# Designs tried in a protein design chat: VH-VL binders against Prefoldin subunit 5 (PFD5). Part 12

Target 1, 151 residues: Prefoldin subunit 5 (PFD5), of Arabidopsis thaliana (Mouse-ear cress) (p57742)
Amino acid sequence: MASSSSRGEMEKMGIDQLKALKEQADLEVNLLQDSLNNIRTATVRLDAAAAALNDLSLRPQGKKMLVPLTASLYVPGTLDEADKVLVDIGTGYFIEKTMDDGKDYCQRKINLLKSNFDQLFEVAAKKKSVADEAGMVLQAKVKQLTAATTS
Below, E stands for the ipSAE of ESMFold2; O stands for the ipSAE of OpenDDE; V2 stands for 0.75 times the mean of E and O plus 0.25 times the DockQ between their complexes.

## First folded at step 4 (VH-VL; framework fv_clesrovimab)

Design s61 (from c13 with heavy chain A55T T59Y E61Y D103T, light chain S31D; at its last look DockQ between E and O 0.27; V2 from the best seeds 0.00; counts 0 for: pae E 9.6 > 2)
Fold by OpenDDE, look of step 5:
Structure s61 (fold): chain C 151 residues (1-151), chain A 125 residues (1-125), chain B 107 residues (1-107)
Amino acid sequence: as target 1 above (151 residues)
Amino acid sequence: EVQLVESGGGLVRPGRSLRLSCTVSGFTFGDYAMSWVRQAPGKGLEWISFIRSKTYGGYTYYAASVKGRFTISRDDSKNIAYLQMNSLKTEDTAVYYCARDETYGIYWEGYFDLWGQGTTVTVSS
Amino acid sequence: DIQMTQSPSSLSASVGDRVTITCRTSQGISDALAWYQQKPGKAPKLLIFDASSLESGVPSRFSGSGSGTVFTLTISSLQPEDFAAYYCQQFNSYPLTFGQGTRLEIK
């Protein structure tokens, strides 16, 4: 209800109400921003996985490659069953898929995350607008009160 | 046995509010994303809302048809998902199903492997 | 939004018949398609996911195929309990969308 308030409605609110509205809106914006960042991070991982799968799918079995053990440590390896991959699904679990299924899986998840990102971004933008507007009205009211007390 | 049980449906007038509940059992509720899907009389299925596991943020999403009016939420301690429906319209008349989204780790699939029996919501003047 | 179009909207068949239902999408969804069966007064039941993967407990006479924008559900030999409504659903992107449904009736 408060999140859908227009400027006209905000102008009718008391200072305490506006403070509460702004605080709540700010909190929601921060939470949404964190969510957006998490989605972005997950998307980056999936994009990298998709790219890797695409590259690997073009390589024959037995192809020599460098296998990362850490972010900075690589060891020589050989591509074994090129038709199967393990996809990280988070939480330390992996699922086995064919190369093609793996690509499709990554793409599907990327698409879903993109859709989620767009939706949350829109919500965050609206909440930010509410917070900013509430802040503006609040400042105006405080200024008016200050002027009245000094006159 | 794994199951979903919807409740809270009924007859209401336009503009009124109603809250639906989906009680789950037989699985770890908190690990799964949940959706609401509705079906108007004699019509097809319509996805309307989605909520992720709270472990992974509990993000909510809505169809355009219900956005701004409906709110999906969950109480993992009670194994219940909710759908708060405000400003109800006649076109909201439908059987409302809660459905479990197939979920693997942090990623949900977006299809539904478990459905409740549905609860009927009738909006009429 | 991704539009889902099923064909036919209704179909009459006999027990033992081979039945095929088609689902077309307005854009490519790879294999992000599921099929559901719904009997009158009952909730939908998942049959197929990932376009061609059979859900656990579903009879092998059900099969799904397709990729991209054209998908098919096939019942190799129709059984009496198969007369129902069938829906395809994409899970490529939000909002999730269903086909309008296909009613399979006894001839």
Scores: ipSAE 0.080, ipTM 0.711, lowest interface PAE 3.7, mean pLDDT 89
Fold by ESMFold2-Fast, scan of step 4:
Structure s61 (fold): chain C 151 residues (1-151), chain A 125 residues (1-125), chain B 107 residues (1-107)
Amino acid sequence: as target 1 above (151 residues)
Amino acid sequence: EVQLVESGGGLVRPGRSLRLSCTVSGFTFGDYAMSWVRQAPGKGLEWISFIRSKTYGGYTYYAASVKGRFTISRDDSKNIAYLQMNSLKTEDTAVYYCARDETYGIYWEGYFDLWGQGTTVTVSS
Amino acid sequence: DIQMTQSPSSLSASVGDRVTITCRTSQGISDALAWYQQKPGKAPKLLIFDASSLESGVPSRFSGSGSGTVFTLTISSLQPEDFAAYYCQQFNSYPLTFGQGTRLEIK
């Protein structure tokens, strides 16, 4: 949130400066909104991976194949050995984990993404506040100028 | 060569200001979050601040011990991270390390895979 | 803030020994723990992340284990270059916090 002091400083700015400030802030908000959607999508994919691991861990032991369980989770072939999974961390790299470790890993990464979302959301809210305040000050100055030229 | 080089440390009196710089080479600076970690003489490590990449809004966070006195910033065009230190106290005396936060796209980890050599800040009357 | 307690504060050992350092956290952090090595006058160096993942270039004699509130760093066969300070660090929540350190000294 812009403070009374910040608004006072904006009131000293010219129309061109306020336009530039608002346009830049609006652009940054739009880019941040796209990033927030990207994090949201990744969180959904990891939730699906964690659910798949939970389901798999409850099934009787048997032959396993290297198959994609979700976009981010694979199980390697194993026969009469410990269960293992490969987790796609979103960079094209795969981390090998046991079934239990894989579930904990996915849940912690989900929690990380939620934290990252909160941080980014806070930044977006602050930039939107700046854009909105700049817009209000700009509107007031344009109104004064318009009134002066049209009686 | 992949490296971080800190500068700007020195001896100052309490209440004064210093600006530390961290010059980055050998990787795409703009893709990484950067942190400052300090170590008082004979003591352990204390994390003090981070700044995210501009793609993720340049989000900043500060430890309570420095909140309101220190400001972290970055200039991606120059590959430099900064720490502006105002109202310095004797307890701010430490070696200040610039560190790279491990980052995998949207996964902003909080551990440090690359460190600078450190710059010494001594706050004394 | 999450408090990190390392034990022991110092440890004396001989080359070839198996060394274990423990880190305890005031609340659960899952596997969000890193281990660092620091030699006198030098910057810290990352050894282990995600509690048990070995950083690239770090010798295989280093290993990490644990989850939740209790973690260990093990050096299976101590080498002369391993005499240093070791720090654990949590990255589950902000602010980030470090243990107070363990100094590994020659016996």
Scores: ipSAE 0.514, ipTM 0.778, lowest interface PAE 2.0, mean pLDDT 84
Fold by ESMFold2, look of step 5:
Structure s61 (fold): chain C 151 residues (1-151), chain A 125 residues (1-125), chain B 107 residues (1-107)
Amino acid sequence: as target 1 above (151 residues)
Amino acid sequence: EVQLVESGGGLVRPGRSLRLSCTVSGFTFGDYAMSWVRQAPGKGLEWISFIRSKTYGGYTYYAASVKGRFTISRDDSKNIAYLQMNSLKTEDTAVYYCARDETYGIYWEGYFDLWGQGTTVTVSS
Amino acid sequence: DIQMTQSPSSLSASVGDRVTITCRTSQGISDALAWYQQKPGKAPKLLIFDASSLESGVPSRFSGSGSGTVFTLTISSLQPEDFAAYYCQQFNSYPLTFGQGTRLEIK
């Protein structure tokens, strides 16, 4: 019902209004795609942190290891406390967690990001539908006008 | 100075509207998600609405109790979050708090490290 | 929705007492739990996040523990300023939900 109302309002619009509507909707879709990419990047970083925690938990104490600094994980170059890590808490501060707690943190944040992605993806899909509908109505109006003027 | 200040509360009759404002100072407002949480007299806390930072398209979310009647919005240029409350009912009587989600940049957590003082909305005939 | 149940609903205690407040959830939330303190006529104040992490500036006599479905807030030695209402809140999934609160009163 909301879709049929939106289509009916679009069919009342002039060609210039429809072009403006489509251009604005396309812009908003592009901005939402950038946000979706940001969420995807954060998910990749958390997956990497979880993998690093798993690899670290399998290593004996005292072995020298090269552990890259990530946005979500900091591990010193010598593994003096192999059961504890520093976790980014999202404010530029870090807290100490056991490796099990750190993995649970990563899993919880991944679940949160998946939910956020799904919500934002739905918004982007709805806006894309508006853009597509505006494009279809615009194309039909241009075709009608062209056919009328060439007759 | 970091703070949130709510305003716009008052006494209204059922079916009327009010708009609440949350004025933000002392931090980069645009980086944070914001929520409204209410507390009826003598009762507990109820989360009612959420708005994400512009990084996430300013997406909004509503509790079922207010969906379709309340609208959350933000004006990052003025550092203000808003709650437009339409079709008010007596059960909407509460102190309304604006709260900063402990969310920074690309992450949001869902717990609130900063709260305003609250503004009182009374809906009675 | 995730239902949050606090116990007890109220209690009386004296300065110096140890107090525990329990929060139970209707499904597992890992460590996605926060605790708030609210004094009469004031806004809530964050005490604990991630079940057991102290917020900056919160006295060390406050501690949180638990995971999954059962969580505890402990105040090891009550001070006069600790008499307030306490709320747990889950942030595992939307809608965000709070416990009904625990009122801690002076005996």
Scores: ipSAE 0.006, ipTM 0.602, lowest interface PAE 9.6, mean pLDDT 81
ESMFold2 (binder alone), look of step 5: mean pLDDT 91; pTM 0.940

Design s62 (from c13 with heavy chain S35H A55V T59I E61Y, light chain S30R N92Y)
Fold by ESMFold2-Fast, scan of step 4:
Structure s62 (fold): chain C 151 residues (1-151), chain A 125 residues (1-125), chain B 107 residues (1-107)
Amino acid sequence: as target 1 above (151 residues)
Amino acid sequence: EVQLVESGGGLVRPGRSLRLSCTVSGFTFGDYAMHWVRQAPGKGLEWISFIRSKVYGGITYYAASVKGRFTISRDDSKNIAYLQMNSLKTEDTAVYYCARDEDYGIYWEGYFDLWGQGTTVTVSS
Amino acid sequence: DIQMTQSPSSLSASVGDRVTITCRTSQGIRSALAWYQQKPGKAPKLLIFDASSLESGVPSRFSGSGSGTVFTLTISSLQPEDFAAYYCQQFYSYPLTFGQGTRLEIK
């Protein structure tokens, strides 16, 4: 059963407990920030891929670009089949799609990434708040201890 | 042998707690987000919760019906996903399935190519 | 939450029949739809993802179509092993939601 720590609960914690809480919270925030950055990078790449597919669909048949639709692996190239693309669905995986399927796949992933980013951003903000509060309480306790023991 | 095996189900009284386990074999557990989906007797499927791969933050999500009462977690060293169920209600009576969802880091799919066989939870006096 | 409505709730058919099941969503989900088959006492099995992509190992008599708010699962020539419940699922946004199911029974 998980409980939320309030500032009142943190005030009751010893210095070692607060250090542990702060370190864990900082680690969680860092992982979440990395995830947010990855989503942002992927969104930029998917937007570029969608734009490339739009441009390609307006051009004469006979030229095709191999376009990565994820941020995990970038494989630039040109193929003879103008109505098909290879889709990079993550680390080391490619699937072949028609031009329309590729556009729809790309747009679906962009929409999913936007939803995921919003949800993850809220979680990251809450975890950062906990980390910041633990850090402040820890600093106050260390300062009180130092003031009490120094002449 | 690629499989998911649920355990921990049983008969429990309202207001009590129960912990379900989902043991994974035959694939790299750490590359997958894990979901719990339940099915009440004679009813349809209801999505309950998921947890992302630890490498991508281990982020959790919950359906409104269980938020605050259920906790999803995972132990990648043991290849087990858990569902801790607190404050159980008669409405929680269902077969509980775990299901895998490939986690590509920047996104995950949200559909399930592999499910466990399910474990039955009956909440009754 | 995105509401998923399947029609019909149940139908009876004979081996060799062409069967169609429809799934309607309360808002547009583009192609973010999956179809599952569930036999009594068993876990669901993925049939179709991304509205029309056939899962590996699934017979070609199964096909999916549609986008936006209206989707169809078709079984072109029903086999004895196809009598089961069928569920659609959206993965456009969280929470993930399923249709209420369609029960396919022997006529």
Scores: ipSAE 0.000, ipTM 0.535, lowest interface PAE 12.7, mean pLDDT 80

Design s63 (from c13 with heavy chain A55L E102T D103V, light chain S30R S31D S53T N92D)
Fold by ESMFold2-Fast, scan of step 4:
Structure s63 (fold): chain C 151 residues (1-151), chain A 125 residues (1-125), chain B 107 residues (1-107)
Amino acid sequence: as target 1 above (151 residues)
Amino acid sequence: EVQLVESGGGLVRPGRSLRLSCTVSGFTFGDYAMSWVRQAPGKGLEWISFIRSKLYGGTTEYAASVKGRFTISRDDSKNIAYLQMNSLKTEDTAVYYCARDTVYGIYWEGYFDLWGQGTTVTVSS
Amino acid sequence: DIQMTQSPSSLSASVGDRVTITCRTSQGIRDALAWYQQKPGKAPKLLIFDASTLESGVPSRFSGSGSGTVFTLTISSLQPEDFAAYYCQQFDSYPLTFGQGTRLEIK
């Protein structure tokens, strides 16, 4: 077990080595968690945009201002143009899509984000496990050292 | 200057190994997924493999024709992507291109906005 | 795997002509299609992505349309530098797949 267990290997590490390992693992986990939060936020916003496009397609024609659904998806304000949407593809660039193409675009991006989320979640969970294990071993060693030095 | 430069191609006998390198400059390599795409003489394009950014999983995918024989990897500190090719077959003869996967925000699309010039791999007896 | 079929496999045209190339997929890919141009001895160059979005720096004479299983690349006024091979590529699912290519030659 000792030669094949990450926890067994950590038990053999010094306090300074464990601190370095935990700090590095925590940094990696934090970066991955930020990425997961960004994907989650983008997914929620695209889901809302898809729902809004469905809602808009059911409304009667009328005049309204251009409405941003997300930072990257805009719907024409004029209901006579309700079959069109504008999509932000980058810095200041927009392309025009039909309502159906806009819905397909949103669904494809949502599916891509969900796939990426699942993959990153698995990686983050594994790195979090390593960080937590290092933290437990570190805490135990610090307790033992502190108890010994106060005696 | 934004560019990809492949190296490591050559003439090898079947069953041997070869490692290709793709050196990246002019952009933040760590932010992008990278792919290898090959083209046999007089034929069309075939996607072989890709690798995601390490900060976003570092996961890999392979075409069935190379799975188990080829390994894609990357060294973000050196700005290099690699393709390790083992158990080479005559059917692996092709120009191998390194390509940058297009990033939309924080996820990958799977189309390629930047390509290297290619390196030729010839597998013959 | 998603099979990609281009038509025609080759065509001859003159400068100033309007040229159309079609790409058909074995299953629906929504708008997950890209078009590339490749000149002899050179790497492919991205022209269009998301079926109809023109890549930055690509001339406006190039346009793309279609969704689902049928896609079209159009060159509205052919220029001498446009004689090349053209490839479609789907990125809806893995493995990524390309069409067999269309060679555009001088008439």
Scores: ipSAE 0.171, ipTM 0.665, lowest interface PAE 4.2, mean pLDDT 81

## First folded at step 5 (VH-VL; framework fv_clesrovimab)

Design a1 (from s22 with heavy chain A33T, light chain S53T; at its last look DockQ between E and O 0.03; V2 from the best seeds 0.00; counts 0 for: pae O 9.0 > 2, placed apart)
Fold by ESMFold2, look of step 5:
Structure a1 (fold): chain C 151 residues (1-151), chain A 124 residues (1-124), chain B 107 residues (1-107)
Amino acid sequence: as target 1 above (151 residues)
Amino acid sequence: EVQLVESGGGLVRPGRSLRLSCTVSGFTFGDYTMSWVRQAPGKGLEWISFIRSKAYGGTTEYAASVKGRFTISRDDSKNIAYLQMNSLKTEDTAVYYCAREDYGIYWEGYFDLWGQGTTVTVSS
Amino acid sequence: DIQMTQSPSSLSASVGDRVTITCRTSQGISSALAWYQQKPGKAPKLLIFDASTLESGVPSRFSGSGSGTVFTLTISSLQPEDFAAYYCQQFNSYPLTFGQGTRLEIK
C-alpha cells in the first residue's frame, strides 16, 4: 500500500532528516492553504459581481440613483446604459460586454475556480497527510532515542 | 526582456533520450504554470505537458502521446523548466516550444508567452 | 478529447480585404478559446483569448467572436504583415487541443 511504503521510507530516515521533511511539508501546506484562500476570495468576489449584474439587468433604463461626489455629498444621476458593463480583463484594460455576456463570463470563471479549488484541496490534503505522518514518525523516533539514553 | 529560451534539441536515434531546457527571464517564474507544446514539420501544434507552480501543488499532466515517456519538471531556483524525453520515436520529431500560462489562479491553458523553440529530430 | 476543426485550411486574399476564419469544436467549450498567429519560422503569438478578448499589443483589426462550438477570427482590413498561419486552441479541458491551422496567403 502507498501509506505503508511511505511510512517505511520515513522510518529509515534519521531524526534530522525527518525534522527537515516535516518542516518542508508544513511550509508547503501553508502555501497551498494561502492559494486555496485566494481562490475562495476570488470566487466570492465573482459571485458578488454576478449578483450585481443580475440586479442591474432587472432595473429600468434611466433609473435615478445617487452618485457620490465626495464622502458626504451625493448628487442624482442615471445609468447611462443598463445593458452594458465594463469587465476587467486583468491587464489594466476593460472591455464592454452586454449584461448577458458579463453574466456568462462571471459564471464560467466561478465554475472554473470551484473546480480548481476542489483539485487543490485534494492536493493540500495529501500533503497534510505527509506532514502529519512525518511528525508521528519523528515523535516515535525521539521517544525511542530518549528511552535508549535513560535505560 | 521577458523571454523563454529553449535548448537541448538535436538529432537522435529512435529509443534514445534527450532533455530539453526552458530558461526563463524577466518575470517571476515560480508563480507560473509552464507547458511544452510541439509542432511536427509542416503540421499543427500539439500540447504535450504542463507543470503548475509550487503554490498550486506543482502538479503535472501529460498528453496521451507522451505519457509514461516524457517527464516535465522545474527548478525555480534556476528559473528553468525541463522536459525529459525518453524512448523517443520518429513521431516525436518536432519543434518543441515552452510556453507560459497567463493566469495562475484560473489555470487557464492559453499561452501569452512562447519561446522560439528547439528542434528535435528522431531518425534512424 | 475535444477536436478542433478550422475552415478554410488555406486562404488567399488581398491587402485591405476582410477575412474570416472559423473554428468548430466537437463539444461545447463556453468561451474557453484562444487564437494564435504563427509566421514562418517563428513561435506562435497570442491574438485572442476567452473567445473575444484582444491580447495587449494586438492590432484592433483583429477580433474574435463565438461561444459554445463555433468561433470566428476576423481581420477587418488585411495588412501585408498578416501573412501567417492561424490556430484556434481550446482550453476548456485537458488535453489542450489546437485546430489544424489556416494558412493565410496574400495575393
Scores: ipSAE 0.520, ipTM 0.764, lowest interface PAE 1.9, mean pLDDT 84
Fold by OpenDDE, look of step 5:
Parts: structure tokens; sequence; C-alpha cells
Structure a1 (fold): chain C 151 residues (1-151), chain A 124 residues (1-124), chain B 107 residues (1-107)
């Protein structure tokens, strides 16, 4: 819930002002939520990559495996180099790294994303609190107006 | 044990009234927004009303399809939510579920607990 | 009101199959989406909320993804008990609205 001071200020606002405040807050929440979702998606991808690297690191050169061409199409393949990997750095470029460096990269990236997520999460939570409070006050005022009109 | 139990359904003629009850157990009823969701035979799910907790003003809202005819209420001392249905129409025929609204990261409005439903049939 | 459109309306699959159901919304809802499973004669059961968060007790073979206006429910390996109807639902704004449902049948 919003602070008592915030609530007090909202109670002084007119219906149109509250609508505008809520709308703006909602917009901000939506934008932040989109960012959070993107971070989450990226994190899941990196977690999968980290897991894959861990598994791959246990496999010797020459090990047979299925290689994905698409999400649903796989072909037989053979592990050529178990000590080197190509890392997608997110810009369309791939960088060759040792297995250990690849693992470290994933972990560092995951940690960074987690930090970003936590920061944005806090901001979004505050914005949501404002939106919710504005909505509550707005609804109360509308009800009061309706009640007054019908009486 | 956490559960919702609906009651009060039955067969009625158009224009008549019916009151549904949702008895709650296993959680602090007064802390939650409660909703009614209905499902016509062979059809999908339709949210029709909510009532917020007292902490959030106890406000109510209705879908356009039932507004002016249905009234949602609650008795926190009895752990019961009600749906008063007036001026019933044939299109109100459905299984009526009471559901507890929960909140995710930022939004509330999804339903983590459902009753088994009570059937309302409106027929001439 | 926010319109919800699921695809496909019906789907036939076999045990062990990977199944994907899509939910589209008429406007952006961020991640305010939930997925439900409903078996005949039973109440809906929550599977996923916040688009991708698995409800407690739900098998890990279920997963959700998406944001904005396009969302997907995925069952990685279909089990016999998974044949049912599935509904998406937005809780971005009231009135709350559901998709029309997807019936998952055994092939």
Amino acid sequence: as target 1 above (151 residues)
Amino acid sequence: EVQLVESGGGLVRPGRSLRLSCTVSGFTFGDYTMSWVRQAPGKGLEWISFIRSKAYGGTTEYAASVKGRFTISRDDSKNIAYLQMNSLKTEDTAVYYCAREDYGIYWEGYFDLWGQGTTVTVSS
Amino acid sequence: DIQMTQSPSSLSASVGDRVTITCRTSQGISSALAWYQQKPGKAPKLLIFDASTLESGVPSRFSGSGSGTVFTLTISSLQPEDFAAYYCQQFNSYPLTFGQGTRLEIK
C-alpha cells in the first residue's frame, strides 16, 4: 500500500486527476513489467546454456549427439571440441571461449540480470502501489458521487 | 483444508430470483477479494463479479451482462460470499463458481482457488 | 474490454507429445496472464500465473511464456491426465476476461 502521505494527497485530487495519475502509473508499471519479463526470458535462456555447458563439459571429443537445426528438427552430430564453445553475446556475434570461460560468462551474465531484475522490481512495485492506491481512491470517490446522485 | 463450497443453485423461471452462497474454509476469508465466474453449458468461462476485502473498501464490480441484476456481498463473520441474482434470464443458465482472487507480482485478478460450482438453470 | 483469442480451439495429440497453445490479446497486458486446466465436470485449476510462474503443485512439464499480446502454454511431454480444456485469462484490467478455451483430445 502507498504511504499515508500519498493517500492523503490522492484524497485531495479530483476524479479526473486521479484517473490521470492512475493511467500514468499503470503505463509505467506496464513498461517496467515488460522489461522484467525480458530479463526473465534472458535469464532462463542463460540458465539453460549454463546447464548445457555443464553437461557438455563432461563429454569427451567424438561423443555423438543430436544437433538442433530448429526448435523441432534435430540431426545426428559429433562433438568436435569439448574444451571450446561459441558464446552468443546478444549482438549477433559469437565469441569463442574455453569451456570454463563460457561457464563464467553465463554465470556473470545471470548475476547481472538478477541484479537488474531486483532493481526494476522494486521500482515497479512502488509504481504499482501508486496505481492501486489511486484506483482505490478513485473508486471510492465515484461511489460517493453515485450515491449522492441517487439520493 | 482450504476449500470453497457453492450452494443455492436450482431451476427457476425467467424473471425470478435466486441467491447463491459460497462458504469458505481454510484461509482468512476477510483478506481476499472474492469473485463469481460462470460457465454456460458447453461454453467458456465468464467473470461476472467481484467483491474486495474490507481492507480495500469492500468495493464491488460487475460484468455488463449482469450489472443491475446481480448483487455480490459477503459476510466475513460467517466466511460466506453471496450472489443475489434478480431478473434472471435464460442466458444466465450456467454453472456458477466462486473463486478466490490472488495476486501475482503486480496484478491481482487471477483465481488460485475454485469451488466445484453450483448449477443454475433458467427455463420457462 | 480485452478480447482473448486462443489457438487452436481444439487439438489432438498423443501421450508423450509436446503441445503448445497460444493466447492472443486485443491489447497489451504485460504479463498479467493466467492459464487454467479444466476437466469435464470439474472446476478450473490454476496452472500458471504472471504468464510464466508455475503454480505450486503443478507438474514441471507445464510452462508458460510470452508478454504483451502473445502468450503460450507448453506441455513438454503430454501425460494421460493432461487431456482437458485449457483457458487463458487476463487480469490486467477489469472486466476480467477468458479465452474461449482449447480442448486437448487424445489422438
Scores: ipSAE 0.007, ipTM 0.564, lowest interface PAE 9.0, mean pLDDT 88
ESMFold2 (binder alone), look of step 5: mean pLDDT 91; pTM 0.943

